# Miniprotein binders against q6w4x9r395to579: the designs that were tried, part 22

Target 1, 185 residues: q6w4x9r395to579
Amino acid sequence: GHCSLEGGSFVTTFDARPYRFHGTCTYILLQSPQLPEDGALMAVYDKSGVSHSETSLVAVVYLSRQDKIVISQDEVVTNNGEAKWLPYKTRNITVFRQTSTHLQMATSFGLELVVQLRPIFQAYVTVGPQFRGQTRGLCGNFNGDTTDDFTTSMGIAEGTASLFVDSWRAGNCPAALERETDPCS

## First folded at step 3 (miniprotein)

Design H9
Fold by OpenDDE base, second read of step 4:
Structure H9 (fold): chain B 185 residues (1-185), chain A 90 residues (1-90)
Amino acid sequence: as target 1 above (185 residues)
Amino acid sequence: MSLLDLIFLVEEAIYKNDPETFERVLREALETVSDPLDVAWIIKYALILARRLGNEEMVRRIVEIAVRYARESGNPETVELIKEILREFG
């Protein structure tokens, strides 16, 4: 399964459903029992301009019982708030520079993350087949059905992205907006 | 103090296993935050973080604090939001 966060506010789920939203919060991208130590992948969005539609991805966070790994747009990688030099390795996670513009987080448990740093901060999430039907969050449920991707944290299928996205907030933030605007603007 | 500042303080409180500081920060949030939804999100975030860190004691303490807050606020919207959050973590 491949999930992408592109253009600042564009998301494509594991089931290949595209949608857009504008929010300035931390959101759960991926939860799954297949992630060890109660792990979860999160996305941090912030304002990139003066209007509500000017939002962008600014960081990706992997949070577990042991680690809080943050990859930010300024290329700083931290674990539990402490800056780490690359390549950085934990028990089952390795973060390293893949190219001049890309960082990669590789894991031993079937999760891969590629972060494009420039020109736009973007993220690409890949999960193994063992995750099929066992994921939740903004990346969807990876069951091959796009119609139920907007399942909220409470297990309710929503028809709109805004309510879906809002349900997966992990921090204090205003409600997400659904606007058919260029997320790169 | 901004909402982001409050979230930062909440994180610190949880990382340090300090429920008293969490409560203090939450109360400060109540004084500075105009939207009850924001307070609810602070609580939710705290629970998520505490759970992810495997700190079940902190989860319990946050729940207790949230329940007390709900009772004290008297705002039905806030109470419902908190109840909804607690159902996720109860």
Scores: ipSAE 0.000, ipTM 0.195, lowest interface PAE 11.9, mean pLDDT 88
Fold by ESMFold2-Fast, scan of step 3:
Structure H9 (fold): chain B 185 residues (1-185), chain A 90 residues (1-90)
Amino acid sequence: as target 1 above (185 residues)
Amino acid sequence: MSLLDLIFLVEEAIYKNDPETFERVLREALETVSDPLDVAWIIKYALILARRLGNEEMVRRIVEIAVRYARESGNPETVELIKEILREFG
């Protein structure tokens, strides 16, 4: 399955449900029993542009009992607080520069992350079939069920999306802002 | 103190198996943060991390601290948020 984080907090889940939110927090993107050592993928959002209500992805974090790998929009990669030169390899994880503008984190357990650094920081998550029905977080449950609660307008989610997003906050932060609370211009 | 700074301090306290430091960080957050949700989410993150590490004593200590602060706050909103978080992990 494929999950993407693009632009001003646009998310497309593993079940292909698009939604949007505005938030300034660390959110759990993916948790699963299929991830070794209590692993989790997290996304960090912060203020974007000049508007207080607009937010963007600023870092992606893979956290487990052994590793805390942070990939930031500043093109810095750290593990457990120490900066790493690429390619960076552990027993089960390799982080490398796929192109001049893209980094890839490949794993032995069926998770792959591609991060676009420029011109805009974005992330793309791929999981193998073993994750079907066994994921939770912003990327959805990957169960194949059709849910239309998150698609009520021109491809922009509203309503239950804010409660969904707030349920996956992993840090100390205010509630996420929906598109309807951010007036045009 | 930024949100990320608070998260890192919480992580350090839990990795060091230091509930007293966690309580100190929580007290500092209560003094600097006006929104009850902010404190509730620090507690939630601490519980998630302690559970992942298999440190059941730390989970117990965090629950005790959370319940005590909820009661001492006198704020029904804070009490409800903390109880909801504890139910989510129970």
Scores: ipSAE 0.000, ipTM 0.111, lowest interface PAE 17.4, mean pLDDT 68

Design J1
Fold by ESMFold2-Fast, scan of step 3:
Structure J1 (fold): chain B 185 residues (1-185), chain A 97 residues (1-97)
Amino acid sequence: as target 1 above (185 residues)
Amino acid sequence: DLKKELEELFERIRKLVEEGKYDEAKELIDKALELARKYGDREIVYFLIELRWAILELKRGKTEEARKLMEELLKEAEERGDQVIAEFIRRVLERLE
């Protein structure tokens, strides 16, 4: 299944349902029992730095008990606050430059992330069939039924994207990321 | 020229939708989407993503939901002055029952 984050604040779920939102926080894209060490994929949105006041994707974060991998629009990759040269490898995760404009995070557990750096920062999430019916977050529940694609963190199917998106907010997003950024890097 | 390449793809997509060949139409929409992403045209990327969703609704037999989505897309295209997208949607809507 494929989930995409494109053109600022536009998301297409694993069940292929598109929606738009306006937000300036860190949001949970994907949580699943299939992710090791309580892993989660998250997206950071901020006010657009271009000529309009819309919000846009600024960074993608993979967080587990062992790793906090951040891929930012500035083409910086960090793990646990330290900048990494590519290719960067851990036991189960490899981050590498796929093309001059794309980075890929490959995993051993059926999750793949492709990040387009230029001309617009965008992300594409691919999950294997083992994730079917076992995902939650902004990318949806991957159950093949689009009527419940806006299932909130409380398990309620909403008719609108706004309540759905707000339910997947990961706390005070700017404060959490700023504390882990190395100010000398 | 992105717009000329898209015009040709849109005509092919329209014919496939008119013939009820929704899977083939979706494949061409994915090709158009790849082209639009390469040129960085955000409005066309948004349009194509929502168009793909409308085609999936048609495949599921949800014709009225697809019609409403396409009517919203037409209004947005007209407000932007995008005659290529607006004409494409009008022609698709003419065939939806």
Scores: ipSAE 0.013, ipTM 0.404, lowest interface PAE 8.1, mean pLDDT 75

Design J10
Fold by ESMFold2-Fast, scan of step 3:
Structure J10 (fold): chain B 185 residues (1-185), chain A 97 residues (1-97)
Amino acid sequence: as target 1 above (185 residues)
Amino acid sequence: DLKKELEELFERIRKLVEEGKYDEAKELIDKALELARKYGDEEIVLFLRFLRIAIRYLKEGKTEEARKLMEELLKEAEERGDRVIAIFILRVLYRLE
């Protein structure tokens, strides 16, 4: 299953349901018993400088009891608050530069993350079949992969449900952002 | 008038693509592009150019050519502030990588 965070404020769930997002906080994208050490994938949103009423993705976080990996729009990767040079490897996770504009986080437990750094900071989440029906968060519950036959591929049919988004807010409001550039950036 | 003509063309294009009739779909896209350009509808022009690249890729399977054309279209969409088409292009680019 695929979940995407695109255009600064758009989300498409694992069941291919698109919606728009206007919050400024850290939000839980994915929690699952399939993630080791109480792992969770999170997204940090902040106000966009382009529009007064718009928000944009500024970082993606993978948090477990062992690791806090942050991938920032400033192209900085940290783990537990320390900047890391790529490729960065742990026992179960590897973060590396896939292309000149994309970073990938590959794991041994069926989760993959691709982050587009330029021209717009965006994220794409892929999970294996073992996650089916066992996910929760902004990316949805992964009950099936069917798309709506009557939904246009062009438009988003409905706006964001504020209560849905707010229910997945992490305890970091306002969001705590790591805004450091290392010598490699 | 124009909106109904374009809606009829889009419906015919959709059916042709579903049937795998990519050459016929391309002919209708070219007709729709002429109409959109004549009436100055730049948003529809960008979307039709996106469809043309996508259909060409489905027919020919030339991944590197499709990626390059999509990257060029993405740059134009961003310069014009067309966020909807930029999202569609980015999804295609993710799959082509």
Scores: ipSAE 0.000, ipTM 0.094, lowest interface PAE 20.0, mean pLDDT 70

Design J11
Fold by ESMFold2-Fast, scan of step 3:
Structure J11 (fold): chain B 185 residues (1-185), chain A 97 residues (1-97)
Amino acid sequence: as target 1 above (185 residues)
Amino acid sequence: DLKKELEELFERIRKLVEEGKYLEAKWLIIRALYLAREYGDEEIVKFLEQLRQAIELLKQGKTRLARYLMEFLLKIAEERGDQVIAEFIRRVLERLE
């Protein structure tokens, strides 16, 4: 299954349900029992230079009990807070420059991430068939039914994207409006 | 004249997209990228790289993703006041319906 984060704030789920949202926070993109060591893929959104009120993807994070790999729009890759030179390899994960404008994170557990760095920061997530019906987060539940792709972290299927997206916030983010107008928040 | 050459290339790209000839459309976009780089127009280079990505999505059958990327590019072109690029994208989007 494929999930994409494109054009700043456009998302298409594993079941091919498209939506757009506005927000400035870290969001859970993919959680699954198929990911080792409580792994999760997360997406960081912040203000966009295209419009002062729009938001865009600025980083993708893979977090597990062993690793916190951050790939940012600044072309910096860190693991557990330390900058890494590419190619960067762990036991099950390799991050490398696929082309002059794309980085790839390949894993041994059926997850692949391709990040476009230029001209617009974008992410493409591919998961193997073992993930069917076993995913949750912004990329949806990968069960072949688009009507429940907006299933919140509380397990409720929503008809609109806004409550769905807000339910997948990771951590105690200040409200987007306060972050944008009050830099001390 | 870069503008004349790009307008001709955009018309050819549109016709190829309408005919479902996405590989040939990508080749013309790559040619347009070369011309834009030679003229040093960095904004058009960024636009063409995203257009190439949209055409790749069409080639893969991901029509909704390609449409969303093209809609984003249309908004950018409209904000910049670039009517040639905006009109090109509008015509492509109409055919993807």
Scores: ipSAE 0.000, ipTM 0.064, lowest interface PAE 25.6, mean pLDDT 71

Design J12
Fold by ESMFold2-Fast, scan of step 3:
Structure J12 (fold): chain B 185 residues (1-185), chain A 97 residues (1-97)
Amino acid sequence: as target 1 above (185 residues)
Amino acid sequence: DLKKELEELFERIRKLVEEGKYLEAKWLIIRALYLAREYGDEEIVKFLEQLRQAIELLKQGKTLEARILMWELLYEAERRGDQVIAEFIRRVLERLE
C-alpha cells in the first residue's frame, strides 16, 4: 500500500482516497500492531509562511520505545533529539540520502518512507501486505474500501476530512478546518 | 514530598516559558533534574533531560525543532498514561502555537 503527503496539505490514503485539510499540529499518520516497539509514524504541519490560512508538512516523525527519528524540511535528521549524519543505521532502521533531493527511511518490518526535501517538502509511505486492514491514522485503514477511510481515533467513520483529521491530533492543537471552495470565478 | 515539589516546579517552568524566559526556565529544569536524580526516578530524569533540550532550542529560536521534540514527549506521556506530564506539555505547546 502507498500513502502520500503532497503539495503542502494534500493526503492520499492507502485506499487511494484523496483529501486536504488545514491544520497546525502533529498528527498520527500510521499506527499499527505490525510496527515493533509500539511504533507510530507522525506528521507535523505548520503555517506555510505565505498565507495565514494555509498549512504545510514541515516534518515527519517515527516514534517507538527505542527511537524518535525526526526528518524536517530544514534537512535535519535527529534521533532521540541528537542530530545524525547520513547514512544513519539502527538495528532495524536505516536513514540515507537516496538522491540529492530525497531521503529514505528503510525498515526491516515492512515500512518504507521517502521524503522529498526540495522543491516542496513531501512524504511517501509504503507498507507491505501484512499491514492490510491493520493501520490507523491519517493514511486510513488500508482495508480496500475508501468509504470508511475517514475512521476516527474512536473508530467512527466520518463523512468529512476535518473531523477525521482532528481525531488524529497528537495533543491539544487548534482544530483543522476543511478548505471551502470558491463557488464563483 | 518529591511529587508536590516537582508539580510546583513544573507550574513555574510553564509560566516562564509562556513569558519567553527560557534561561530562567532552564535553571528550574536543572533544579528539577537534581531532585529527580536524587530520588532515583529514571523516567522523570529522562523527561526532564529532553525538556531541557527543548527549552535550549527555544532559546536559540529553533521553535519548529522544539515543538517537534515536545510533541514526541506528549505522545510518550499519553501512551504511558502520565496525565501530569501530558497536561504540562499540552499547556506549553498551546503557548508555542
Scores: ipSAE 0.000, ipTM 0.133, lowest interface PAE 20.1, mean pLDDT 71
Fold by OpenDDE base, second read of step 4:
Structure J12 (fold): chain B 185 residues (1-185), chain A 97 residues (1-97)
Amino acid sequence: as target 1 above (185 residues)
Amino acid sequence: DLKKELEELFERIRKLVEEGKYLEAKWLIIRALYLAREYGDEEIVKFLEQLRQAIELLKQGKTLEARILMWELLYEAERRGDQVIAEFIRRVLERLE
């Protein structure tokens, strides 16, 4: 399954459902029993301009009971807040520079993350087949059905992205705004 | 000494959280907030407000969200070099594991 966060505010789920939203919070992208130690992948969005519609992805965070890895445009930060030189390795996770503009987080448990740092901060999430039907968050449920991708954290299927996205907020922040996805973006 | 008083309160709050006594923990947080405001420590006030939020999440059974918030707080505390807050958060996170 492949989930993408592109163009600052566009998301394509594991089931290939595209949608757009504007928010300035941290959201759960991926949570699954297949992630060890209650791991979760999160996306941090912030304002990129003066209007409410000017939002962009600014960081990706992997968080478990033992590890916190923050990938931002300028640095990789771990649990103790220190920027790390790459490659960085933990027990099950390796972060390394793939290209001059791309970082990769490789894991031993079937999660792969590629982050494009420039010119636009974008993220690409890949999960193994063992994750089928066992994912939740903004990346959807990876069950091959696009119609139920907007399932909230409470297990309710929503028809619009805004309520769906808001349900996966990791903190107290303003409600997300949705906009029709532009396939040309 | 604000540091000492807050450390004592933090320890009590931590114990209550470990025991799942969230209501009692919230009351002590309110007390800690009062002290922090009296001493004019805005950083501690901010932390305590967020801690209260985390406890509320725990009451709701939103453990993951609470852990996320606590990890964020830990990151901020470590960046500021606030060992007291950092240690408090670490202990709480251990309970949430």
Scores: ipSAE 0.015, ipTM 0.324, lowest interface PAE 7.7, mean pLDDT 87

Design J13
Fold by ESMFold2-Fast, scan of step 3:
Structure J13 (fold): chain B 185 residues (1-185), chain A 97 residues (1-97)
Amino acid sequence: as target 1 above (185 residues)
Amino acid sequence: DLKKELEELFERIRKLVEEGKYERAKFLIDLALEYARIYGDEEIVKFLEQLRQAIELLKQGKTRLARYLMEFLLKIAEERGDQVIAEFIRRVLERLE
């Protein structure tokens, strides 16, 4: 399955459901029993440099009991707070430069991450078939049914993206900004 | 030893920049670039290439643009937690107006 974080704040889930939100927080992108050592992928969003009312992806984090790998829009890769030269290898994870504008994180446990650094910072997540029906977070459940892709951290299926996104916040930060509508009806 | 070698190199570059000896500073950076490429340190290669550009700008009298590039490099070094590079850049910036 494929999940993408593109543009100014667009997400397409593993079951191909697209949505958009505005937020300035770290969000859980992917959790699964298939990830070793309580692993999780997270996405960091902040105010966009293009527009103050828009937010954009600024970093992707892989966190486990052993590793805290951060890939930022500034092309800095750290693990547990220490900057790393590429290619960077651990027992199960390799981070390397795939092209002049793309980094890849390859793993031994069926997770692949490709990060586009320029012209717009964005991320692409690929998971193997063993993850089917065993994922949670912003990338949705990977069960082939798009009607429950907005399943919150409490296990409730929501009809709107805003409640879904807010349920996956990973820190003490404000709720996602509500999308502006016409000032007058 | 690599850390000590890198600290000594940056101290020499800083002194040359403060003395306005930009061509000599660039020469030392070029030597460091050759070493970094042989060792395979892509991140240091990128940093040194941008540092060389900043010093070239200083040589051309484009101090504001050089300062802007150095401030960008400082932000990156601080985010990486690289105190050797961050301290080197801070010292250079203290001398620029």
Scores: ipSAE 0.000, ipTM 0.063, lowest interface PAE 26.5, mean pLDDT 71

Design J14
Fold by ESMFold2-Fast, scan of step 3:
Structure J14 (fold): chain B 185 residues (1-185), chain A 97 residues (1-97)
Amino acid sequence: as target 1 above (185 residues)
Amino acid sequence: DLKKELEELFERIRKLVEEGKYERAKFLIDLALEYARIYGDEEIVKFLEQLRQAIELLKQGKTLEARILMWELLYEAERRGDQVIAEFIRRVLERLE
């Protein structure tokens, strides 16, 4: 399946359901039993640098029991708060520069993330067939039926995007602002 | 740059229009509008707004009215020397015939 985060606030789920939202927080994109060590992929949204009425993607985070990999729009990659030079490798994850404007996070467990850095920060999530019907979060449930793609964190299928998106907040909205104020180097 | 981003979106939009998936095509036109606004290209913004109207006409079954609007868009693009927009409209029109 393929899920995309484009143009700051446009999302297309694994079942190809499109929607927009205007939240400014950290949201769970993807949780699945197929992700090792309680892994989750998350997206950080903040106010657009161009328009205050719009929100934009500012970072993508992969979090597990061992790793907190952050890829931000300023082209910094960190793991557990420490800046990493590319290519960066762990046992099951490799982050590398795919092109002059794109970073890729490849994994051994069927998840691939491609991040476009310029001119607009965007993310593309690809999952293997083992994830079918096994995903939850903003990217939907990957069950081949778009009518229940807005399934909330409590398991309720909503007809509108707003309740769906709000249910997947990670509860750390200030983290995006804190990240941008890094006092180091 | 904007032209490269638009070329990729235009190909996706063309395929959706060809398949009769007009609501999805309008979604991608809205994405293209955000790109154009970010770059401050008012001419492309105006073009995309008119393209969205043409797709809405196709959704309503008003195929002739949509084609007329697209011919007008093609003429203006050619007059301005905008090859990216002109080529995109030509490809869409080929599939509507």
Scores: ipSAE 0.000, ipTM 0.375, lowest interface PAE 12.0, mean pLDDT 78

Design J2
Fold by ESMFold2-Fast, scan of step 3:
Structure J2 (fold): chain B 185 residues (1-185), chain A 97 residues (1-97)
Amino acid sequence: as target 1 above (185 residues)
Amino acid sequence: DLKKELEELFERIRKLVEEGKYDEAKELIDKALELARKYGDEEIVLFLRFLRIAIRYLKEGKTEEARKLMEELLKEAEERGDQVIAEFIRRVLERLE
């Protein structure tokens, strides 16, 4: 299945349900028992800097018990707070430059992430068939039914994107995340 | 140039949607997508992809889902100052009421 984060504020779920959202926090994009070591994919959104309130994707995070891989719009890749030169390899994950404007995170467990760095920071998530019906988060539940694509973290199907998005906040927001992902720290 | 060509395509798409000819509307949207890709306009490509999904919802009788998606697209077009896209969406939304 495919899930995309495009145009700064648009998301298309694994069941092809599109929606737009506004938020300034870290959100759970994908969580699944198919991800090893309690793994989760997360998306960081912040204000875009325009005069009106608008938000855009600024980083994608893969977090597990072993790794915290952050790919930011500034083209910095870190793992557990330490800056990494590409290609960067762990036992099950490889992050590399696919093109001059795209980075790829390939895994051994059926998850693939492609990040567009320029001209607009965007992310594309691909999962294998083993994830069907076993995903939760902003990318939806991947069960083939768009009726419940807005299932909140409490297990409630919502009719609107705003309540759905708010339920998937990962808690800690801008200042703490910014310090943690700073390669100079 | 692209906006002038899209304006004509949007008029044809709106008429097909009003007539309930959703498959034919999708074919015109696919042509508009090909045109937008040739011009390299990523914003219009994204708009057209979401518009195609809204038309699919209308075909499936999911009018509320289509309306909500179109309202989000209208807001985005207005914030970007794209009057051609904004006007097209407003006209479609008026007919869904």
Scores: ipSAE 0.000, ipTM 0.182, lowest interface PAE 16.9, mean pLDDT 71

Design J3
Fold by ESMFold2-Fast, scan of step 3:
Structure J3 (fold): chain B 185 residues (1-185), chain A 97 residues (1-97)
Amino acid sequence: as target 1 above (185 residues)
Amino acid sequence: DLKRELEWLFLRIRYLVIEGKYDEAKELIDKALELARKYGDREIVYFLIELRWAILELKRGKTEEARKLMEELLKEAEERGDQVIAEFIRRVLERLE
């Protein structure tokens, strides 16, 4: 299954449900019993733009009991606060430059992350079949049914993205705002 | 690293609550509260609100107890001027009615 974070504020879930939000927080993208050492994939959103308050993806974080790997839009990779030269390898995770504009985090446990650095910072999450029906977070529940993709951290299916997104905040931050593209653009 | 341990405990607690493993979540909440006492930073207040949210989920099957706890959390959020958490709590309370 594939989940994408594109265009600064767009998300497409593993079940292909698209939505948009603006927020300035760290959000849980993916939690699963299939991730070792209680791992979680998270996304950091912060302010962007100069004319209006808009937000965009600025970093992706993989957090587990042993590792806190941060990949930022500035092309800096850290683990547990220390900058790392690429390729960077741990026991089960390798971060390397896939192309001049893309970094990849490959794992031994069925999770793959590709980060586009330029022209716009974007992320693409791929998970193996073992994750089907076993995911929670902004990327949805990967159960083949889009009607419950907005399942909050409390296990309640929502009809709107705003409550869904706010429930997956990993800190005390401003509320996210749903935003539609201009119909005439 | 105390801050890192608190961040991980927060995520693990939320995960256990989602999975319905309430007894395991209780043990980690107690551990997180003990570590929070040692942290001593303003940021811990945000962490404590999230922990109280996790505790509320432990009472998800008990609607009146959940409502009472959520009302207490709403008062705390309003006293702190945390309008984001206050609004989130109000929306949850609406669903309990």
Scores: ipSAE 0.000, ipTM 0.324, lowest interface PAE 11.1, mean pLDDT 72
Fold by OpenDDE base, second read of step 4:
Structure J3 (fold): chain B 185 residues (1-185), chain A 97 residues (1-97)
Amino acid sequence: as target 1 above (185 residues)
Amino acid sequence: DLKRELEWLFLRIRYLVIEGKYDEAKELIDKALELARKYGDREIVYFLIELRWAILELKRGKTEEARKLMEELLKEAEERGDQVIAEFIRRVLERLE
């Protein structure tokens, strides 16, 4: 499964459903029993301009009981708040520079993350087939059905992205704005 | 029927991918996904989703990543005994080499 966060506000789910939102919060991208130690992948969005519609991805965070790995747009990688030199390796996670513009987080549990640093900060999430039907968050539920991708954290299927996205907020923040558009591919 | 139509779409998609017409291929994949979902073939749905990603990678110039993904899909198809999908992938891979 592949989930993409592109163009600052565009998301394509594991089920290949594209949608757009504008928010300035931290959101759960991926939560699954397949992630060890209550792991979760999160996305941090912030304002990129003066308008409410000017939002962009600024960081990706993998959070577990043992690790809090942050990859930010300034190319700083931290774990539990400490800056780490690349390549950085934990027990089951490795973060390294893939290219001059891309960082990669590889794991031993079927999760891969590629982060494009420039010109636009973008993220690409890849999960193995064992994750089928067992994911939740902004990346959807990976069951091959796009109609239920907007399932909230409470298990309610929403028709619009705004309520769906808001349900996956990791903290207190303003409500997200929703616009259904096809992201550039 | 839906199955025959889907098979026909596969042929077209394969052609477009081989010809490097990735945008058109993606459009047909989206149509195929709709049909596959209606037909209830989950394996085809997952395949098409992954294929869609592979094509996007090709479009982005990530040919090696796309190839690797397709190799994995081929392996899965073969293990499942899905000759149709396996043959589809083989033909595409042959042309990408």
Scores: ipSAE 0.547, ipTM 0.813, lowest interface PAE 0.9, mean pLDDT 92

Design J4
Fold by ESMFold2-Fast, scan of step 3:
Structure J4 (fold): chain B 185 residues (1-185), chain A 97 residues (1-97)
Amino acid sequence: as target 1 above (185 residues)
Amino acid sequence: DLKELLEFLFEYIRLLVREGKYDEAKELIDKALELARKYGDREIVYFLIELRWAILELKRGKTEEARKLMEELLKEAEERGDQVIAEFIRRVLERLE
């Protein structure tokens, strides 16, 4: 199954449902029992295009009990806070430069991440068939039904992307941007 | 020329949508997405992702949901002065039932 984070603020779930959101936090992109050592893939979003309150992807994080691998838009790769030169290999994970503009994180457990660094920072997640129906997070539940792709961290299917996205927040970040601005021109 | 290629692809996509050939339209949108990603046109990438969803909604018979999405895309294109995308959407909407 494929999930994508494109254009800085668009997500297409494993069941092919696209949505856009405007948030500035770390979000759980993918959690699954299929990931070893309590692993999770996470996405970091920050502000961009201030006049329109746009946000964009700035880093992708793979977090487990052993590793905290961060791939940032600044083309820096760290693990547990230490900068790493590519190719970088751990027991089950290899991060390497696939092309002049793309990095790949390959794993032994059926997860693959490709990050486009330039011209726009974007991420593409591929998971093997063992993940079907066993994923949670922004990439959806991978069950072939787009109706419940907005299942929150509490297991509730929502009809809107905003409630869904907010439920998958992870990390200490400012409260969601107030949408109180009613532009009167 | 990227601009000329996208204009050609949009015209072909419009014709496929008019004829109800949604799977073929999606294939062309996917090709346009590959091109837009390569050249880093963020607004085109956003548009194509949402257009792909609108086409999937049309395939599922959810014509009103697709129409609403396309109307939102038209408004956004007009606000940023993107005449190519705006004209494409207007032509699709004219024949959408």
Scores: ipSAE 0.000, ipTM 0.313, lowest interface PAE 11.6, mean pLDDT 73

